VH-VL binders against Putative pre-16S rRNA nuclease. Designs and how they scored, part 7

Target 1, 151 residues: Putative pre-16S rRNA nuclease, of Pelagibacter ubique (q4flq5)
Amino acid sequence: MITIEDFKIKHTNKVRFIGLDLGSKRIGVSICDERQSIATPFKTINKTNTNELIDELKIIIKDNNIGGIIVGNPVNMDGSLGRSAQSVNDVASNISKSIDLPVILWDERLSTVGAFNLSSLLDVNVSKRVKTIDQNAAAFILQGAIDFLNN

## First folded at step 20 (VH-VL)

Design t77 (from t70 with heavy chain S112G)
Fold by ESMFold2, fold request of step 21:
Structure t77 (fold): chain C 151 residues (1-151), chain A 128 residues (1-128), chain B 111 residues (1-111)
Amino acid sequence: as target 1 above (151 residues)
Amino acid sequence: EVQLVESGGGLVQPGGSLRLSCAASGFTFSSYFMNWVRQAPGKGLEWVGEIRNKALSYTTHYAESVKGRFTISRDDSKNSLYLQMNSLKTEDTAVYYCARGPEYILGSGWYGDYFDPWGQGTTVTVSS
Amino acid sequence: DIVMTQTPLSLSVTPGQPASISCKSSQSLLDSDGKTYLNWVLQKPGQSPQRLIYEVSKRFSGVPDRFSGSGSGTDFTLKISRVEAEDVGVYYCMQSIQHPTFGQGTKLEIK
């Protein structure tokens, strides 16, 4: 894995990124454009182990020309690493070992859209909001990271 | 009944190697993180390391005092946990316990806590 | 690593009297799931360790109700309302919010 600061120095605007939200019952995936300007919800993955998740990610990466993976880091509000952050770090480490792309942990507390209700901004029905909440959270994570990369 | 039984302890010279085993029964072994905890003579408890379950790709974590020298592995088909100890030092002398940790499910989180049950321990003595 | 500090390190109690053990952690043991991951472990003479209390105050099945745990954040206490002969052993506090770390232990003896 690589820090987002180090990646900012190295990255290019010729590839897309995906964002992952590992902190919900279903794994949310988001994707951005090649200019790395706009993150949008993409899909939800319902797998119960990391190797099956990695197999699915390899398909997404190939099909969409993905050049980096942003994983939401659910640190506690005081900055300490609780159980969720530890298991997310395990998953991210295994993705990094199995997929030859940058894998970056993004601190969820640093997202510029953190105060806004993303579902309201997307103007969706309450039923659709429940079904897509994982994808919206993943888009929130990815948008925060690409905003940082572009500033 | 839920049981953990360690084996493989003994007397070893400094710089030597030993492999400890832990046989599990009475529960779904593959669902749980598994741990080694040690206790030097007359001393307190020290966590040695952990191996996660399949959901986290069997990722291992170690105490700094044993990193690079000890390797934890498991075989879910045999309900067995292992500790390979290399480059042993006199300060590794201890009773080594096998201990069951929590469960983890990807996308759902952690279930349970550390540690229940504990094994009865196996003694490793490292001396000249 | 999270440092766990127990006080006292040894305790001599006459039978039937109360006992109290303090445990302090170097950082909060409260996680985002709302749980506080502080445990008490007992090692009786000649035996392996066994769980006594989890999540600060919850007794494992079969643990007598004379054992109680309390505290929050970084400051925790184990109390035994009336010490019995079977309670002798070494008591460890243990955090499990990260890789587990133990206090030094408190040896409980009967006078």
Scores: ipSAE 0.653, ipTM 0.832, lowest interface PAE 1.3, mean pLDDT 88
Fold by OpenDDE, last read:
Structure t77 (fold): chain C 151 residues (1-151), chain A 128 residues (1-128), chain B 111 residues (1-111)
Amino acid sequence: as target 1 above (151 residues)
Amino acid sequence: EVQLVESGGGLVQPGGSLRLSCAASGFTFSSYFMNWVRQAPGKGLEWVGEIRNKALSYTTHYAESVKGRFTISRDDSKNSLYLQMNSLKTEDTAVYYCARGPEYILGSGWYGDYFDPWGQGTTVTVSS
Amino acid sequence: DIVMTQTPLSLSVTPGQPASISCKSSQSLLDSDGKTYLNWVLQKPGQSPQRLIYEVSKRFSGVPDRFSGSGSGTDFTLKISRVEAEDVGVYYCMQSIQHPTFGQGTKLEIK
C-alpha cells in the first residue's frame, strides 16, 4: 500500500479506479470513469474470506481496465484506528500483495453521511436499501478520493 | 471444555531455534484469532504475536521485539497453533502462553475479545 | 503501540479490606462500535493468567461480584470490595482495541 500522494504520482495518466467499502456486512464496489470524474456504484460482493474477494476483484479489475484500488478506511472520528480499521488494513494489505495495482486507504469520515442520506431517499425496501447503502458508500469513498486527486 | 495446551519449550543457546506448538480443543479453532503471549521470569506479560483466521488470509502481526525472528502459523485441520522462534536471544527466555483471541467475519467484523482461554504455558530458556 | 500504565505496582491489603488498582492508557480505548476495550487479567501464583473483566466493567463467568471495573476513555479502575486470600496474585490491565498491550502489573499481597 502507498500514500495518496504517491498514488497521485503513479497516475500521471488517468485510469479507472475501483472503490471498496469493507466496513459493512456486504462489500461495496464502485468504479469511476476514465476521466476520474464520477464514481458509480458497481456491485456488492458476498464473500467469506479475503482470498475469494481477491479472486473476484481480479476479474472486475481485468474486465473494467482498472488501474488503481481505493479502499475505505473506517477511521474513528477522533482519528484513532479501531478494530474495523485494523481488519480493513489487513484486507487492503492482502489485496496489495496479490494484485499488481496501487492500493490506498481513504479516510471515510468525509463520505459516510453522504452515502446514508442518498440511500435513505432511494428505496423503502429494507433489502434494497441495504444494498443501496453499501453500493453508495463505495461510490462516495471513491468519489472523495478522485475529487482529492483532481484538486 | 475449551482448552489450549502448549508444548515444545526447552533449553537453547543464543542464536538457536525452537518451535512451539499449541493444541486447541473444545471450540471451533478455525474461527478465532490465535495469539502468543510470553512472560519473562519475574516480569509482566508481553504480547508476542497474532495470527488471524482464514477470513483475513491468516494475516500475522508481531511485536517489534520479535519481528523478523519469530513466525506464527496455524493448521486449522489439526487445531494447532505454532511459533517458530529463530535467532533466539537471552531476553527471549520466558514462559510462552497461547491464548485465544476474537472471531472475525469478513465484512461483518469482530466478535468477542482477548484472551479466553489461556494455555498453561511452556518454558523457553535461552542461555549459553 | 498503546501504552498501559498501572498504579500502584504493589499492594498489601488486610483480608476483608478493599483494594483499588488504577490503569491509564496512552490513548482512548473507545471504539466506533461503542465498546471500550479495557480488560483486567489476574495471574495467581504458579498459575497461568486468567480473565477477570472485559469492556471495562463486565465480569467473566465465575468471577466473584466483589470484583468491579469502572472508567472511560483513558482512565480505568479495578476494585475489590473485600479482599480474600484467594485474590493474591498479579493484576494486569490490558487494552484490546489494537494488538493487546499490558500494564506493568500490580502485585496484590495479604498482610
Scores: ipSAE 0.875, ipTM 0.952, lowest interface PAE 0.5, mean pLDDT 94
Fold by OpenDDE, fold request of step 21:
Structure t77 (fold): chain C 151 residues (1-151), chain A 128 residues (1-128), chain B 111 residues (1-111)
Amino acid sequence: as target 1 above (151 residues)
Amino acid sequence: EVQLVESGGGLVQPGGSLRLSCAASGFTFSSYFMNWVRQAPGKGLEWVGEIRNKALSYTTHYAESVKGRFTISRDDSKNSLYLQMNSLKTEDTAVYYCARGPEYILGSGWYGDYFDPWGQGTTVTVSS
Amino acid sequence: DIVMTQTPLSLSVTPGQPASISCKSSQSLLDSDGKTYLNWVLQKPGQSPQRLIYEVSKRFSGVPDRFSGSGSGTDFTLKISRVEAEDVGVYYCMQSIQHPTFGQGTKLEIK
């Protein structure tokens, strides 16, 4: 695992990312373009354990030439880490151990301001993918991260 | 009846090793996080470590005081929790309790809280 | 780690009189789900710890109503309205928003 700040410093080449929202029973997966300009909903995964999730992610990564994984980190507004943040960290850690790609935890507090603009972009640019609340959440997470990297 | 029963305690020399076991019954063991908590003689309670369930790939967490020396594992098919203690120190002398933590479902989150129930404890004495 | 601090560390109470134990956490125990993860645990002499209170003020089954928990954020209190002989033991506050940590314990004795 690597912080987004460290990633920005160490990696100068642009890669395609997937974003993960682990906040619901159905795991939301988003994907961005190779230029890291826009994140879109990609898939919803229904798995009961992290290993099954990892197997599914491996397929997605291979099929779409993914070079990194962004995971939403539900940090509390006061900056504290609650139970949700702990479980997300565990999942992200296991993903990092099993998949040889950068895994980045993205503080979800940082993407809240851009949520409305992203929603508008998704409505315009996402035509072929299923739009669900979970998928949208994953897209917001990923969009926040790639915006950070591009600034 | 929900029950936890520890075993494996005993006398060991500093630098030695010991393996504790905890047998669970009366509940769906595989659904819960499981923990070890210890209590040194005349002192308070100290969290030792936790092993989470299959949903989180049995991820483990440890107190800094035991990290690198202790290993928690579980066998869901046997409703058993284990604590492998290596490189034991005199300060590891304590009653060791197994205790049930919350449930967790991937994506759905945490259910319940720590700790219920507690085992009766097993005594570990590290002495020359 | 979240540090839990209890006061007092010992308490001697006449039967029938009230008792109060304070617990402070080094950070807020309020989680995003709206729950505050503060627990009270009692260890009676020669016994394993047992549950008393969870989420600040909720009593576990079988816990007498003379026990009450209150507080918010980082400041919490356990109160016993009328102390009985069976209440003798060591009381621990415990946070469970992160990996559990305990207060030092408060030893309650009867005068």
Scores: ipSAE 0.878, ipTM 0.947, lowest interface PAE 0.5, mean pLDDT 94
Fold by ESMFold2, last read:
Order: sequence, then C-alpha cells, then structure tokens
Structure t77 (fold): chain C 151 residues (1-151), chain A 128 residues (1-128), chain B 111 residues (1-111)
Amino acid sequence: as target 1 above (151 residues)
Amino acid sequence: EVQLVESGGGLVQPGGSLRLSCAASGFTFSSYFMNWVRQAPGKGLEWVGEIRNKALSYTTHYAESVKGRFTISRDDSKNSLYLQMNSLKTEDTAVYYCARGPEYILGSGWYGDYFDPWGQGTTVTVSS
Amino acid sequence: DIVMTQTPLSLSVTPGQPASISCKSSQSLLDSDGKTYLNWVLQKPGQSPQRLIYEVSKRFSGVPDRFSGSGSGTDFTLKISRVEAEDVGVYYCMQSIQHPTFGQGTKLEIK
C-alpha cells in the first residue's frame, strides 16, 4: 500500500478507481469515471473471507478497467486506530499483495454523514436504504479521495 | 469442554531453534484468532503474537521483541497452532501460553474478546 | 504500544475486607463500536491466567459478584467487596483495543 499523498504525485488520470467500505455489515463498492471526477454507487459484495473478496474484485477490475482501489479507513473520531481500522488494514494489505494495483486508505470520519443525508433525500424503504447506505458510503469514500487527487 | 494444550518446550542454547505446538479441542478452531503469550520467570505477561482466522487470510502480527525471529502458523484441519522460534536469546526464557482470541467475520466485524481459554503453558529455557 | 500502569503492585488484605486495584492506560480504550476494551485477568499461584472482567465491568462466566469493575477512558478500577482465601494471586489489567498489553500485575496476599 502507498499513502494518498504519495499517489497524488505519481498518479495518472486515465483509469477508473473503485472505493470499498469495509466498516459495515455488507461490503459497499463504488466506481468512478475515467476522468476521476465523479464517484457513484456500484454494488454490494457479500463474501465471508478476504480471498473470496479478492476474487470478486479481480472480476470487477477486469470488467471495468480499474487502475486503483480506495479503501475506507475507519479511524476513531479521536484519531486513534481501533479494531475496525486494524482489520481493514489486514484486508487492504492482503488486497495489495494479491492485486497489482495501488491500494490506498482514505479517512472515513466525514463520509458517513453524507451517506445518511443522501438516503434520506431519496425516500427509499428500510431494506433498500440499508443496501443503498453501503454503496453510498463507498461512493463518499471514493469521492473524497478523487477530489483530493484532482486538488 | 474447550481446551488448549501446549507442547514442545525444553532447554535450548542461545541462537538455537524450537517449535511449540498447541492442540485445540471443544470449539470451532477455524473461527478464532489464536495467540501466544509468554511469562518470563518472576515477571508479568507479555503478548508474543497472533494469527488471524481465514476471513483475514491468516495474517500474523508480532511483538517487536520477537519480530523476524518467531513465526506463527496454524492448521485448521488439525485444530493446531504453532510457534517456530529461531535465533533464541536468553530473554526468550519463559512459560509460553496458547490463548484464544476473538472471532472476525468479513463485513460484519469482531466478536468476543481476549483471552479465553488459556492453555497450561510449556516452558522454554534458553541458556548456555 | 498502549502502556498499562497498575497501582498498587502488592496488596495484603485481611479476609472479608475489601480490595481495590487501579489501572491507567496511556490512551483511551473506547472504540468506535461504543465498547471500552479493558479487561482484568487473574493468575492464581501455580496456575494459568484466567479471565475475570471484560468491557470494563462485565464479569466472565463463573466469576463471583464480589468482583466488580468500573472506569472509563483511561482510568479503571477493580474492586473485590470481600476478599476470600481463593482470591490470592496476581491481577493484571489488559487492554484489547489493539494487540493486547498488560499492566505490571498486582499481587494480592492474605494477612
């Protein structure tokens, strides 16, 4: 894995990224355009281990020409690294070892509020809102990262 | 009856190697993180390292004092945890405990806490 | 690493009297899931360690109600309301928000 600051210096604006939200009961996936301008919800993955997640990610990467993976980092509000951040680091590290693409951790602390606000505006039922929340959270994670990369 | 039983302790010279085993029974071994904790003579408890479950690809973590010298592995089909100790030092002299940690489920999170049960321990003595 | 500091390191108690052990952590043990990952562990003479308390105040199965834990953030206390002979041993506080680290231990003896 590399820091987003280091990646900003070296990255190319010719490929799409995906965003991952690992901090909920379902794994949310988002995707952006080739210009890395707009992140949108994509899908929810329901796999039980990291190796199966990696297999699914390889399919998404091939089918959508993905050149980078942004993983939400669930740092505690006080900046400390709790259990969720530790397990996310394990997952991200294993993705980085198994997939030859940049894997970048992005701070999630402000993204959760945006996901709930968007779901409220859509006026969807509870079951649909739960699936949408996962994908929306992943979209806000990715959007934050690509906004940073575009300065 | 949930049980952990360590074996493989003994006397070894500095620079030597030793392999510890821990046999687990009475629970779904593959679901849990597994740990080694040690206690030097007359001293307190020190975490040595952990191996995650399959959900986290069996990722390992080590205390700085043993990093690069010790390797934790597991075999879920045999309900067994292992500690390979290389380049042993006199300060590695301790009782080594096998200890069960939490569970983890991808996308759902952590369940349970550290540590229950503990094994009976196996003694490693590193001396000239 | 998170440093855990216990006081006192030794405690001598008359049977039936209360005992109190303090534990301080070098950083907050409160996690984003709302849980505080502070544990108490007992090692009786000649035995393996065993769980007493988890999540600050929750007693592990089979632990008598004379054991109680309290505290928040970085400051924690284990109390034994009336010490019995079988309570002799070394008590460790332990954090489990990250890889576990232990206090120095408090040796409880009977007068």
Scores: ipSAE 0.674, ipTM 0.842, lowest interface PAE 1.1, mean pLDDT 88

Design t77 (from t70 with heavy chain S112G)
Fold by ESMFold2, look of step 20:
Structure t77 (fold): chain C 151 residues (1-151), chain A 128 residues (1-128), chain B 111 residues (1-111)
Amino acid sequence: as target 1 above (151 residues)
Amino acid sequence: EVQLVESGGGLVQPGGSLRLSCAASGFTFSSYFMNWVRQAPGKGLEWVGEIRNKALSYTTHYAESVKGRFTISRDDSKNSLYLQMNSLKTEDTAVYYCARGPEYILGSGWYGDYFDPWGQGTTVTVSS
Amino acid sequence: DIVMTQTPLSLSVTPGQPASISCKSSQSLLDSDGKTYLNWVLQKPGQSPQRLIYEVSKRFSGVPDRFSGSGSGTDFTLKISRVEAEDVGVYYCMQSIQHPTFGQGTKLEIK
């Protein structure tokens, strides 16, 4: 795993990223365009362990030409690592060992003014909101990270 | 009903090795994080390390005082937790407890807390 | 590591009288899930440690209601309203927001 600051120096704008939300009921996945400007909900993964998650991520990566993985890091407001952040770090570390792509923890406290734009870009109706909560959170995470990378 | 039983303690010289075991029964062992906690003679409790469950790929974490010398492993099919102790020092003399930690479910989070139950402990003495 | 500091380190209490133990953590034990991961553990003479209080104030099953916990942030207290002979032992506060760390212990004796 690498810091988002280090990745900002090294990354290119010609690949798509996925975003992962591990903190909600299900695992939410988002994806961005090749220009890394717009994050959108993609799918929900319902797997019980990290190895099964990795297997599905490998399929998504191949099918969508993914060049990086952004994982939401739910650190506490004071910057300390609570329980959620610890388990997220374990999952991200195992993804990084198994998948030869950058895996970046995105500090969820770094949400920017762009959050309003993400809300307006979500193409869901009210009847689908319950099913897409995890995907929306994943899109929020990814949008925050790509806004940072492009600034 | 729920039970943890340590074994493998004994007397060992500094620089030596020892392997502790913990047999679990009465619960779904594979669902839980498992821990080692030690207590030096006349002293307080010190966390030694943890091994996570399958959901977190059995990731291990260690106290700085033992990192690089101790290795925690588990065998879910045998309901067993292990502590391999290498390069032992006199400071490692303690009663060693196995202790059950929380559960973790991928995409759902943590359930429960530390520690229930504790084992009865096994004594490790490191002296020349 | 989160440092847990207990005071006093020893208590000698007349049966039937109250007892109070203070615990301070080097950082907040409040997690993003809204829970505060402060625990109290009792080790009776010759026994393994056992759970007493979790999430600051919640009594573990079978713990008498004369035990109560309180506090927030970094400052916590365990109180025993009326100490009984069975309460002798060493009391540890323990944080579980990260890998667990323990206070030094408070030895409770009956005088």
Scores: ipSAE 0.633, ipTM 0.820, lowest interface PAE 1.3, mean pLDDT 88
Fold by OpenDDE, fold request of step 21:
Structure t77 (fold): chain C 151 residues (1-151), chain A 128 residues (1-128), chain B 111 residues (1-111)
Amino acid sequence: as target 1 above (151 residues)
Amino acid sequence: EVQLVESGGGLVQPGGSLRLSCAASGFTFSSYFMNWVRQAPGKGLEWVGEIRNKALSYTTHYAESVKGRFTISRDDSKNSLYLQMNSLKTEDTAVYYCARGPEYILGSGWYGDYFDPWGQGTTVTVSS
Amino acid sequence: DIVMTQTPLSLSVTPGQPASISCKSSQSLLDSDGKTYLNWVLQKPGQSPQRLIYEVSKRFSGVPDRFSGSGSGTDFTLKISRVEAEDVGVYYCMQSIQHPTFGQGTKLEIK
């Protein structure tokens, strides 16, 4: 794993990222464009363990020519790391060990408010909205990260 | 009845190795994080390490005092927890307890807390 | 690691009298889920540890109501309203927001 700050320093070439939100029952997946301009909701994954998740990620990575993985890090508002942050770290660590791409933890405090606002503003039916909430969160996570990299 | 039973304790020389086992029964073993906690003679309780469940790919965490020397593993098909202890030191002398931690579901999070139940413990003595 | 500090380390109490044990953590034990992960554990002489209190104030199954936990953030207290002979042992506070760590323990004896 690598910090986003270190990544920014070491990597000059732009790559397409995948974004992951592990904070809900369903795992949200987002993907950005090759220019790292816009993050878009991609998929919701319903897996029971990290290995199954990794297997599916490998397929997505290959099919979409992904060059990096952004994972939302649920840091508490006071900066402390709770149970959710620990499990996210474990998942991210396992992903990093199994997939030969940079894995970056992104502090969700920077994008959480945006994710909720987007979900509430979408003009979709209730059932569709519920299904896309996790995907929207993943998109905001990724958007925050790529915005940081572009500035 | 939920139960944990430790075994494998004994006398070993410094630098030696020992493997402890914990047999679980009465609950869905595979769903829980499992832990080792030790207690030196006349001292307090010290967390040794944890192995998490399949959802987190059996990720392990260790106390700094045992990192690089101890390894925790599990066999869910046998409802068994293990502690491989290498390069043992005199300060590793203690009663070692197996203890059940919380459950975890990928994406859904943590359920429950530490520790229930505790085993009866197995004694490890490291002495020349 | 989160450091847990108990006071006192030993306590001698007359049966029927109350007892109080303090526990301080080096950082807040309040998590984003709204729960505070502070536990109290009792180890009676010659026995394995057993959980008494979880989430600061919730009694574990079978624990008498004479045991009560309170506190918030980094300061916590275990109280026994009327100490009985069966309460003899060592009491530990334990945090579980991160990997578990224990206080030094408080030895409770009967006068």
Scores: ipSAE 0.873, ipTM 0.949, lowest interface PAE 0.5, mean pLDDT 94
Fold by OpenDDE, look of step 20:
Structure t77 (fold): chain C 151 residues (1-151), chain A 128 residues (1-128), chain B 111 residues (1-111)
Amino acid sequence: as target 1 above (151 residues)
Amino acid sequence: EVQLVESGGGLVQPGGSLRLSCAASGFTFSSYFMNWVRQAPGKGLEWVGEIRNKALSYTTHYAESVKGRFTISRDDSKNSLYLQMNSLKTEDTAVYYCARGPEYILGSGWYGDYFDPWGQGTTVTVSS
Amino acid sequence: DIVMTQTPLSLSVTPGQPASISCKSSQSLLDSDGKTYLNWVLQKPGQSPQRLIYEVSKRFSGVPDRFSGSGSGTDFTLKISRVEAEDVGVYYCMQSIQHPTFGQGTKLEIK
C-alpha cells in the first residue's frame, strides 16, 4: 500500500482506477475513465470476507483493464486512525498482497465533499448520513483521488 | 455460558519455545477477534497481540515487545486460539490470558468491545 | 501506542467512603462513530481481570451502580460511591480505539 502522494511520484501513466468504499454496510466500487477525468459508480459488492472480495475484484480488474486501486480511508478528523480506518487498512493490505496493482489509501478528509462537510463530519449523525449516500461514496472517493492526481 | 480456557503454560529456559492454547465455548468463536494479554508477576496488564477473524483474513497485530517472536493463530473449526512463543526471554514470564475482542462483519463494522470474557490464565515462567 | 496514565497508583479507603481514580490518555479516544473507547477493568486478588465499565460510563452486566465512569476526550474518572470489601483489587483503565493499552493500575485497599 502507498499513499496518493507516493503514487503520484511513481506513476505517470494514465490508467483506469478502481475506487473502493469499505466503510459502509455495502462495499461500493467505482471506476474511472482511462484519462482519469471522471469516476462513476460501478457495482456494490456483498461479500462476507476479504478473500471473496479479492476474488471479485480480480474479475473486475481484468474485465475493465484496471491499473490501480484507490481505497477510501476514513481517517478521524484529528488525524488519528479509528476502528473504521483499522479495518480498511487490514482489507487494503490483503488486497495489496493478493493483487499485483498499486493500492492507494485515500484520506477521505481530502475529498471535495468531505471538505465541504468537514464541520458536519464532527456530527456522528451527519457522518452516517453522508455515508448513507451509499451508492456514490466510492465514486466520490475515486473522484477525489483522481482530481488530486490531475492537479 | 461464554468461556475461555487457557492451557500450555510451564517452565522454559531462555531461548526456548512454548505454545499456548485457548479453548472457547458458549459463543460463535469465528465471529470474534481474539487476543492475548499477559501480566508479569506483580505488574500490570499488557496486551500481547490480536488475531482478527476470517472476514479480515485472520490479520494479526502484535505488541512491539513480542513482534517477530510470537505468533498468534486460530482454528475456528476447533474454537481454539493459539500463541506460539519463540525465543523466550525472562521478561516474558507472566500469566497469559486469552480474551475475547469485538465482533466484526465486513461492511457492517465492529460490534462489542474488549475484553469480554477473560480466561483464567496460564502461567509461563522463563528461567535458567 | 496510546499511553494511559492513572492516578493514584494506590488508594486506601475506609469502607463506606467514596473512591476516585483518574485516567488520562495521550490522545483522544473519541472515534468517528461517536463512541469513546475508554474501559475500566478490575482484577480482584487471585482472579482474572474482569470487565467493569465500557465506553466511559456504561456498566457491564452485574456491575453495581455504585460504580460510575465519566469523562471525555483524554480525561476520565472512575468513581465508587461507597467502597465495599469486595471492591479490593487493581483497577485498570484501558483504551480500545486502537489495539488495547492499559494504565499502570490502581491498587485499591481497605483501611
Scores: ipSAE 0.623, ipTM 0.867, lowest interface PAE 0.9, mean pLDDT 92
Fold by ESMFold2, fold request of step 21:
Structure t77 (fold): chain C 151 residues (1-151), chain A 128 residues (1-128), chain B 111 residues (1-111)
Amino acid sequence: as target 1 above (151 residues)
Amino acid sequence: EVQLVESGGGLVQPGGSLRLSCAASGFTFSSYFMNWVRQAPGKGLEWVGEIRNKALSYTTHYAESVKGRFTISRDDSKNSLYLQMNSLKTEDTAVYYCARGPEYILGSGWYGDYFDPWGQGTTVTVSS
Amino acid sequence: DIVMTQTPLSLSVTPGQPASISCKSSQSLLDSDGKTYLNWVLQKPGQSPQRLIYEVSKRFSGVPDRFSGSGSGTDFTLKISRVEAEDVGVYYCMQSIQHPTFGQGTKLEIK
């Protein structure tokens, strides 16, 4: 795994990213466009172990030309690492060992705050983006990360 | 009849190696995280490390005091937990307990808490 | 690591009298699931540790109701309303929000 700051320096445009929501909900997957502008809900994965998840991710990566994986990091609001953050770290670490792509943990507190901070500077079209993101937690995670990477 | 039984303790010299085993019975062993906890003579309890279940790819975690020297493994088909101890120090002298931790289900989360049950312990003495 | 600090480290109690043990953690033990992962563990003389209290105040099966736990955030207390001879041993607080860490232990003896 690499930091979001290192990825900002190293990453290139023209690839898509996927976002993963690995919390206590079903595993949500989101995807962004090749210009890395907007995140969209993609699918839900129903697997019982990390190795089966990785096998499905390899298919998604090949089929969609994925160049990076953003994993939501469900830290507690006070910044502490609870049980969900620890199991997410285990999964992300195993993805990083098995898949030769950048894997980045994205602080899920920043996705919500980042989206609302940007809305104060934009017109009604930002409101439509927020409504699209509301449909899937994985899309919130990915949108927050790509907004950070672009600015 | 949920039981954990440790074995493999003994006397070793500093720098030596030893392998501990823990035999589990009376529960679905493969569902649970499994742990080693130790207690030096006359001292308190110290967590040594944990191995996750299959859902988390058997990922291991260790206390800093043993990192790089100890390796935890499990064999779910034999209901067995292992601790390989290398480069042993006199400070590693302790009773070693195996202990059952929580369950985890991918995408659903954690179930249960630490620790129930505990084994009876096996004694490791590291001395010249 | 989350540091767990117990007070006192030893107690001598007259049978039938109450006892109280304090435990402080170096950070909050409240997780996003609304649970506080503070545990109490008892080790009776010559025995393996055994689970006593979980989630601050919940008694494990077979634990007498004279044992009660309380607290929140970083400050926790174990109380025994009426100490009996079978209660002798070492009591540890333990956090389980991260990899488990233990307090130093409180040795309870009967006067």
Scores: ipSAE 0.673, ipTM 0.850, lowest interface PAE 1.3, mean pLDDT 88

